# VH-VL binders against Probable DNA replication complex GINS protein PSF1 (gins1), part 4

Target 1, 191 residues: Probable DNA replication complex GINS protein PSF1 (gins1), of Dictyostelium discoideum (Social amoeba) (q54hr6)
Amino acid sequence: MFTKTAIELIKELRGTDSIPHYNDTSIKATIDEMIALYEDLIKTITEHKEQKKEPFYLQHAITFHNSINRDKRCILAYLNERLNRIKEYRWSSGQSLLPDQLKERLSQNEIQFFSEYDKILTEYNSKVGLDLTIDPQPPKELYIEVRVIKELGEVVLNSGCTVNLNLNTTHFLKRSDITNLVKNGSLEHII

## First folded at step 1 (VH-VL)

Design d3 (framework fv_durvalumab)
Fold by ESMFold2-Fast, scan of step 1:
Structure d3 (fold): chain C 191 residues (1-191), chain A 122 residues (1-122), chain B 108 residues (1-108)
Amino acid sequence: as target 1 above (191 residues)
Amino acid sequence: EVQLVESGGGLVQPGGSLRLSCAASGFTFSSYWMSWVRQAPGKGLEWVANIKEDGSEKYYVDSVKGRFTISRDNAKNSLYLQMNSLRAEDTAVYYCARGSYDYLWGSYFDYWGQGTLVTVSS
Amino acid sequence: EIVLTQSPGTLSLSPGERATLSCRASQSVSSSYLAWYQQKPGQAPRLLIYDASSRATGIPDRFSGSGSGTDFTLTISRLEPEDFAVYYCQQYGSYPWTFGQGTKVEIK
């Protein structure tokens, strides 16, 4: 089964269609828990070898192993989805410069990934004399930085994700989700 | 043995209200996201609403938002759907479905009830 | 929202034949979060496959799923009489969750 911490990682992504702050605390906590579970598994196996335990001890060892694997899958799913959203931003923005607001939300490894991904795309486009954004067409959705100038509270986006748009807070959101809010003066595009 | 049993369906006139219930057994009900999925006669499946394990989060398909309310009673192992301002297009078999344990929002549905028919017509 | 289009609409086959069902998404489905369900007349849907290729508990090995991105396939290697049903794909890679319109597998 997933731990509470591992579940919260996926919940964070499912609750927003932006790129949220890298949740280092929850990832570290989940990894620490996996390490603890692994050490308990090894101890259980060792104890069983030293003295004859009842059959259920072996079953418990298997359960611990499965729990570790589930936590690992959760972390990988979280990290992979973040990388996919970073790639989507690069394709939709066409920019090699990572905005400071977005950069503050990424881990150091994710910043490096963006730089390497950008280098490959830029080099390939230069080599073939093409802008790959035109065919096949990249995602039309662009992430833009906005500031809330009118209190909106909790808003449900088209993806079903909710965002709390409190007065004077800044957000990095898909343009298509907030076009009407920018037009009606509730959000201000930060250039 | 996981079991989900729906009840409360029936014939109701447009603009009317109906409350569906789902009785769950054979698993720890309070540990799962639960959903309602409907199917109009001769048509495909449509997700309607889901609710978090503790009832703190609820999500709805746009067409029912403001009209339907999903709720649960973990002490009674029961899931509910209160349907108000019913329309002809709400006519469907309504299924109670258990969300997958390993995924938030109960992403896919590993167990389904038998369904209860809701007919909205005059 | 992601629209799922299943093809063919109806597949007419004989027992023992291979069935190949397609599900195409209007946008890439994140992490191959796609499930397949079987529904027989008068019955509730039954989960067959999740995460594009993982078989659900109790599902025979003649059922297999494959695919990623926008193109997914459900394969039934040798149709049994009980396999004639309607099959639905569902994505959970992005909210709201959506289902395909279904493919009916019927006896020729």
Scores: ipSAE 0.000, ipTM 0.436, lowest interface PAE 17.5, mean pLDDT 80

Design d5 (framework fv_durvalumab)
Fold by ESMFold2-Fast, scan of step 1:
Structure d5 (fold): chain C 191 residues (1-191), chain A 122 residues (1-122), chain B 108 residues (1-108)
Amino acid sequence: as target 1 above (191 residues)
Amino acid sequence: EVQLVESGGGLVQPGGSLRLSCAASGFTFSYYWMSWVRQAPGKGLEWVANIKQDGSDKYYVDSVKGRFTISRDNAKNSLYLQMNSLRAEDTAVYYCARELGYSYDWLYFDYWGQGTLVTVSS
Amino acid sequence: EIVLTQSPGTLSLSPGERATLSCRASQSVSDSYLAWYQQKPGQAPRLLIYGASSRATGIPDRFSGSGSGTDFTLTISRLEPEDFAVYYCQQYGDSPYTFGQGTKVEIK
């Protein structure tokens, strides 16, 4: 049942507007699924090392990659949504202190995040006194198709998105995130 | 048993055209990137072009870009190379090769066909 | 483009001897994405090694690959009569794919 627990994390958040208890059990179960998938892949590779490579073997590798990426996206979506709700609480409450009731529902990292976010917000308001907003209309020609012509591996883009830029793979990415990579020859724009 | 069988090679005069075919069997053809690699008489190997599993992405070495077109027919398990405006330097044995690696886009050549000779001469 | 230079151009050896073939890249090959191929006269190339050191399915233990960065080596521990052939290295760490010029292993 790999990905069932990852899906449950997202569904839990969709079912409520509040911040529910941090679901350590489901997060750990999802990570355990990822480890089990990896061990299964290694076993398949080892058992077929001296035999003919088959489409079945490659399909297993493809399935592993898709499953790991799906589980990773679910965990990241869950964690990011929780952080967004914590930020929203800080903005709506105007308070620098977490109520004990809410604090009991957060992970240790989330409690630390709240503290650090509060410090940044307090400093920014004192120093600048200004509110900067992003235009709600996105710019034209936001995304372009590119091919990786030099292995880059896992890259974190300016937007915060993580992509795996393996040699000869193709991607549909935000132009502003990859301008330098296209310019330096690591990515080729597909017209 | 994985097999790749090329055909369509022959003698053609400069400026002429040829279409090469590669018949694949023994594996699920649609799962793989495919390449054409050539070898001039008495010389080394040179990669020419490759094509993605579904045919959506195609890449070429600069010397053939605009003259050669790679394509595939997954229903027929066949790979093609349309060669136009042929030059004497295109004279070579052309190999069909399957790309493989441990990612979605396979990266080295695990199986090769026996090749088909293309001679560009008058 | 990455230029691969193989040395020596020709190795003249007897059956039972060890062959050591070198492949040097003009730039570092990312993630050791380097393969070795064997080509016998009148035949298609055959994959021996991928990822610099991983032996392909069905390849005898006497073939081994090593190296990283810009320096790579193919070793044949004890030459058999069927091993006299031309050997090519190929990098797939950068576009376009490039091959070395080949090393011919011939009978002394």
Scores: ipSAE 0.000, ipTM 0.421, lowest interface PAE 17.6, mean pLDDT 78

Design d6 (framework fv_durvalumab)
Fold by ESMFold2-Fast, scan of step 1:
Structure d6 (fold): chain C 191 residues (1-191), chain A 123 residues (1-123), chain B 108 residues (1-108)
Amino acid sequence: as target 1 above (191 residues)
Amino acid sequence: EVQLVESGGGLVQPGGSLRLSCAASGFTFSDYYMSWVRQAPGKGLEWVANIKQDGSEKYYVDSVKGRFTISRDNAKNSLYLQMNSLRAEDTAVYYCARDRYYDFWSGYSFDYWGQGTLVTVSS
Amino acid sequence: EIVLTQSPGTLSLSPGERATLSCRASQSVSSSYLAWYQQKPGQAPRLLIYGASTRATGIPDRFSGSGSGTDFTLTISRLEPEDFAVYYCQQYGSSLYTFGQGTKVEIK
């Protein structure tokens, strides 16, 4: 429903451990949906103040607020994870220039972020007379492929996005979101 | 378990053609670059060609440009190397190798290799 | 193209000794894009080290990699009988990958 387009954003990101193409269309659609939800929430609150004095109107407003907050968390999780992968690339590669393969997948804001992050690292390395990115250790694998062993239905992950974990379906999910589900036997890690 | 199995090697006369195949299993083939690496008898390793996940980018060592064509069929989890205008210098064991995941900053280089298939170019 | 030169060409050692293998690049290579492989006669190569210093899964801790820029080293701290093989370095920081010519580690 309200989180459908935001789920598509995070699902695209989860399909790879690198950086996929920036999904401008889905991001814009999700933002437009959040604006519409926000306007509806404001209208509901305004109408309640004037005429409606029943608790179920407050519950309705809270429900809309939670939906907007969930969509916002999914967008922020998507954008923040992309920035984290960009930082990880800079640290692990030790390079000041983005490869063509990676650069074509980034938004202009992300390219600018890389430039700023690189400038900070390069300036510090210059001041101390060494390169702190020499012999980096790559980060631990963040995403794993899992099979649903026990029917769970719709589950809200720690990131705030909702996924549908139907029996025997396969998903590529962030390890930290599903550690407990793997541990209790609901999900099986596919190697 | 990741497996790569090559086929199609054999004896060919100079100027002839041969098509190598590599059958992949145990991983999501469409998420990886794939490479062909060769080794002439008693010599070292030489990278030959690689192909991006969707087939949109292909790179070749200069000695095979215009003669060899790398391709893939993601629906069949298969990698191919079409070799034309073969020369004695192309005689080697050809290995299928799993390349990087998506781009140059992630994954290992060649973390899994096939058993190799021998191509002999001789009259 | 980036040329990788390995030295020595042949290293003759006894079991229990330390082996140090060198790989020099004709131009700077990010440590993130340097790998080491082991190959035994009649077998496909096996990945030992990637990212210059990270051991691949299942590789014993006696193998270690180091280096940056143009100078990279593979060290085998205490040579076991199974470690006598040919070792190759490889750069994968450009779309045109290159291998070194190999160093043979043989029994003295």
Scores: ipSAE 0.000, ipTM 0.429, lowest interface PAE 16.8, mean pLDDT 79

Design d7 (framework fv_durvalumab)
Fold by ESMFold2-Fast, scan of step 1:
Structure d7 (fold): chain C 191 residues (1-191), chain A 124 residues (1-124), chain B 108 residues (1-108)
Amino acid sequence: as target 1 above (191 residues)
Amino acid sequence: EVQLVESGGGLVQPGGSLRLSCAASGFTFSSYWMSWVRQAPGKGLEWVANIYQDGSEKYYVDSVKGRFTISRDNAKNSLYLQMNSLRAEDTAVYYCARDSPELYELLSGYFDYWGQGTLVTVSS
Amino acid sequence: EIVLTQSPGTLSLSPGERATLSCRASQSISSSYLAWYQQKPGQAPRLLIYGASSRATGIPDRFSGSGSGTDFTLTISRLEPEDFAVYYCQQYGTSPFTFGQGTKVEIK
């Protein structure tokens, strides 16, 4: 109810622990839906000016208001979750450069956010003489671009999501999900 | 205030079917995602399935896909789980759980209210 | 699927002591979408913490959650007799939603 397009955004994030392509289409559709709901609410209020206190009219107005707020919270949650995954990538990768494969999945604002977040971390690390993003072991969340050398078909990743690893296709996946497939020659790391 | 009451559990032979019901009260049932979570005797919790507010979206754990069907009747404030082709491994207490609070239904997969559970035993 | 591993399996303590329970994920849990539940024998689970650190309504302040990424902790600052139970962590960042195997907090 009133939240189908907004739910699509959250489902996309829940369906994977990777960073999917920025869903501009669904965000714009959700905003358009919110605008339509708002205009409908204003029309209802205007047409029933003398009946603002009528129980049915008031309940209808409250329902519209709640739906708009829910869609707004959903968009903010979607955007915040993406920013959190971008922060996780910076911490786990230890890299100041955003890979082209990841960059194409981000909005311009998200690319800018990564740049600013990186500057904050780099500046802090410089002041204390440490790199706080360096772990004792390699970062498991690091994403890498791979090409499928051997047909694997549908593979279930550790996150529970499935990916189609068809011959000669390229993918941007968490290194930890595919380490054994790279080692056995099924996937080739693209530099 | 908020109450979830499960029913329909019992003893069934392997390959048999059971339909679980959950009667909800004390909240606006139609505004929440609802889930079924099970617990095998002496073991931990396993999420089974959830269903969106209007019934248009349904999700299942892989082990029950094609065998179990989640559904709801908002007019009756009721949640259902139709279980077909039951296996010994499906033996568990099945809980009805409220998945998404009103303000967080699009974000939540945690469960703020649970029913008492209903025992399903699949055995010869 | 994301596998959650809880440790220790059993924690034997006395009332008044601090309990620290660990939950480790096989992969990073984005946005700390992690919940903690308490379950007593013969009862349904009870929500304690959601979003890794947010206390559920009615939950005493002796319960606190922390952590991010792959490492999460539930802390009970001063155990009350009613706190001896089994505790489960649950992630909801990625489908399917998964639970840890549980940590039993028992009286010494």
Scores: ipSAE 0.000, ipTM 0.451, lowest interface PAE 15.1, mean pLDDT 80

Design d9 (framework fv_durvalumab)
Fold by ESMFold2-Fast, scan of step 1:
Structure d9 (fold): chain C 191 residues (1-191), chain A 123 residues (1-123), chain B 108 residues (1-108)
Amino acid sequence: as target 1 above (191 residues)
Amino acid sequence: EVQLVESGGGLVQPGGSLRLSCAASGFTFSEYWMSWVRQAPGKGLEWVANIKQDGSEKYYVDSVKGRFTISRDNAKNSLYLQMNSLRAEDTAVYYCARGEYYDSSWLYYFDYWGQGTLVTVSS
Amino acid sequence: EIVLTQSPGTLSLSPGERATLSCRASQSVSSSYLAWYQQKPGQAPRLLIYGASSRATGIPDRFSGSGSGTDFTLTISRLEPEDFAVYYCQQYDNSPWTFGQGTKVEIK
């Protein structure tokens, strides 16, 4: 069987370069389908036990194998791509702290993966005496899109320009001017 | 420009062996899945084998499993197909093709093809 | 494996006419994982459409792909002399990669 939910996972990733919300529903549905396929195979073999023929069992085994491998590969591709984007974020951000907005979109296992990856990278950089996530990679995005989640009103930025940060408004601002406001939860980075 | 040039085709007896080569240029060979696709005279296209970027995964059509071996040498920008125990049914033009994908390394279509090399298996 | 069946086997038309080629899959295929190729006698296949509806670089807009699930169509809105060739559909949704048997578009 070709599963609609497995394809949905791949399409979701294809539609964005950011890290979308973890699709727990579609993953569970795909796993449930794999279990159903397995149970159906076992039931078919059991009901036709009295007439065991090589072609009969081979046909069912091949169909099951292809369906399971398809679903398995889709899940693995989805999970691996998400992990790659998490690693990419760690390298591009240079930060050990996972933003709350991003954290809300990750599974518990992905949050744990970020923590472990950060530890490995930090230990390696410490041993070498160099932070490889800062140098010599391409520069971090100079300007970022943010949404105001905490009313701030008129604010004078580090650069000297004044901006009106009203609740729920969206702005495209220099990262260095607003790093502290993003960190303290006043601004939400649109990733 | 992307260029794929096959070589190694020829006339061979049933049960014999032949090794096909594909020389790639104009792109970063090591970043792409590569495949062999064949076409028997007057017939349609049939996928034969594919190989992942680093050579870690190899897939074959059932009719050639155990007889054909796909391999690559990323340092030489070359793809190979070792064909053993050849049968009359293996007579075909063999094309080298590049796999292009988006978010999954096993979900790809063939965006560039070589000109093909003819393999004839007859006595 | 997913079997692709193309119809008609041969399509006889005159330049300027519309050509509609069908590709039917034995199982549902995501529209993102179906491609169309053109092959002229003595030449290698050329990619026309990928993802069921996206034109490859350099392909004229008279070529269009559509469809989803099990039914896919390649349309050539107005045949040019250079378009008389064999056309193949291919699914890359599930291993093994499979091609249709081909539709020959020939001059009437």
Scores: ipSAE 0.000, ipTM 0.421, lowest interface PAE 20.2, mean pLDDT 79

Design i10 (framework fv_indenebart)
Fold by ESMFold2-Fast, scan of step 1:
Structure i10 (fold): chain C 191 residues (1-191), chain A 122 residues (1-122), chain B 115 residues (1-115)
Amino acid sequence: as target 1 above (191 residues)
Amino acid sequence: EVQLLESGGGLVQPGGSLRLSCAASGFTFDSYAMSWVRQAPGKGLEWVSSISGSGGYTYYADSVKGRFTISRDNSKNTLYLQMNSLRAEDTAVYYCAKDFYEWGSPYYFDYWGQGTTVTVSS
Amino acid sequence: QAVLTQPASLSASPGASASLTCTLRSGIDVGTYRIYWYQQKPGSPPQYLLRYKSDSDKQQGSGVPSRFSGSKDASANAGILLISGLQSEDEADYYCMIWHSGAYVFGGGTKLTVL
């Protein structure tokens, strides 16, 4: 419910194996949503402080806190997945040159991250006398295509992001996040 | 389709300076890295310098480091090579080359210009 | 020390096959590198021919005849450009290239003469 914008960030990454354009608009929208939730939580707590219904206030605080934390985890998962794909590019390409087709898709912080990561790999390779970025590639978690066989609604993945697993919908998700749901028959692996 | 046209070559004295230009057309210039590759008379190819499409990253051969500066003007679709402190061994045909890029693919030179001749002699 | 070494010259007869070698310096394993090949005819700029790393990672240049192919000789630590059914128009200089240690490195080139 509170994580609609954050879910769209993850859906964008699932749609491609490359690095899509940095979604500044959706990230800002998610942050704005979190700020609004935080302000609402503070108003709820302060308004009810002297109304002597402490158990009621605590339940509302927990609910809002959990929603904010889910949004935070989704943003972090999005940003971390992008950084992982940048690392994968550096490992697979063996190149210190960042192509403009890729560069235009990265945030300023991601461009800086690439430069620092390249420096670390270059320094290490110079010490061992070889270029470790020329195969093998770093390990990757598999994404698999699944169909929802039993209505699950909104589910929190191990990554902390929520997805809406409605009956008969198809999703492209990390295998590790959904292994138990495939095993219990709630999701069907599309081979 | 893709065309690269070098200019600015000529005769120059040792210790002198020269600026080469490469006019590009037929592709989205700012999306591709560009390079200079030279060839001395009767000798092989030698990479000189490369620049990313944005101009943010540059690379130089050890033989020209500190003397040559690669740059580009994406508004004019033009690549430049500023050559300072020229030596007799810099005498060569200088080629402008377009770097290829594809996700997961390494770089290579897919298109070359016709070259411009630089002669450094007294 | 040269990173890439090519024989200065090679002669072959029309219709025969020519194998052009590109040897990597000791300590640099040819198995890990993608090798690019270029052809240069007198008075012309170089033309991209093909690249070869492995049977699963190779590419032919646009308009390059299938007579041109790439391979490797692990025992010689060398990349190979094979030209089969040699034609008179194949007479040219051939260069190999790799990306190594932050630089594009060209071999010295091989002048192929078709007699």
Scores: ipSAE 0.000, ipTM 0.435, lowest interface PAE 16.7, mean pLDDT 79

Design i14 (framework fv_indenebart)
Fold by ESMFold2-Fast, scan of step 1:
Structure i14 (fold): chain C 191 residues (1-191), chain A 124 residues (1-124), chain B 115 residues (1-115)
Amino acid sequence: as target 1 above (191 residues)
Amino acid sequence: EVQLLESGGGLVQPGGSLRLSCAASGFTFSDYAMSWVRQAPGKGLEWVSSISGSGGSTYYADSVKGRFTISRDNSKNTLYLQMNSLRAEDTAVYYCARESYDFLSGYYPYFDYWGQGTTVTVSS
Amino acid sequence: QAVLTQPASLSASPGASASLTCTLRSGINVGTYRIYWYQQKPGSPPQYLLRYKSDSDKQQGSGVPSRFSGSKDASANAGILLISGLQSEDEADYYCMTWHSSAYVFGGGTKLTVL
């Protein structure tokens, strides 16, 4: 399927704020499509070499190359968004271990990523704690855990970061970005 | 299979203390937040307390705040509820419940598995 | 005032349908909340039935028959549990639940009697 499978990967992520099951079938289908496109490119080059078709051949080669790059970008966007949601889960949950339900939805590489990200966060937490003597307002005090009590949907924060504030979801956000939303009752500070 | 088994209930006098335990099996205990939910005789369900998977965050209903302490021992797959300064109104069946998040539609907490309950009676 | 309010009792005949309501407090829009439903039979712990926020955001519990379904009545500001083709074993207490203000909140429960 030309780019259709890659588009469906992105649509799947847009339909939810959670981490859906790793779609290895669609990813493999997209990769297979990229391979097929590359083989078509090679065939086009071979036919041009024999028939000496110029400049029409170059236009077709460019089109195939652009299609391959489009599929590649879609896969990278899909994988990167999943990693971002895994990071957000770690921030909002405060948990160092993946729940069985979430673990079932992740690829092996994503499970490994979570482990490494968790190590970085715990090390950062330890180092920040050591600096508390010097700085009475540690950087972590800039972030608070909040629960959405009024559906807000996609919101662009002052920092330029975009978040989906769906009812009953929890987020770990900079206090300065959400002060007005907490004050007006849209978000609830979780202690 | 997921199993939750409560213990430690009994008869206590007002002002007394009691510790409830919930033994969990069939899942990775440390990956799940856990809760205590109680039900007074002939009445409805009332959430009492919750604890995160790591034990780093705890939540309490206003009716028990300052008197009850939720804790867990992930090495023993056990959830605890320490109940102090017990009152007649604390008389109830106490259920251990596993809290799960809906990973398809975001982080919406709910109870997917419940234990059989343990009875606490606070009486003279 | 309670966040979630349920009628104390409801009765219906075998084979009929029962519609159980869970009304949200004034000021809380049911359209933005996910309502969870639990069934409790005498002498048993509650069991999870289903949750409903919208047609695109709903889930059925494992082993829960399709005759159980969730919906909402925006005009009544209420979540609804519909049980079709009532059977005698459906006689139980039904509780709605949601998350509000850093707490799990249950409705008072509805005792369904199947005559």
Scores: ipSAE 0.000, ipTM 0.432, lowest interface PAE 17.5, mean pLDDT 78

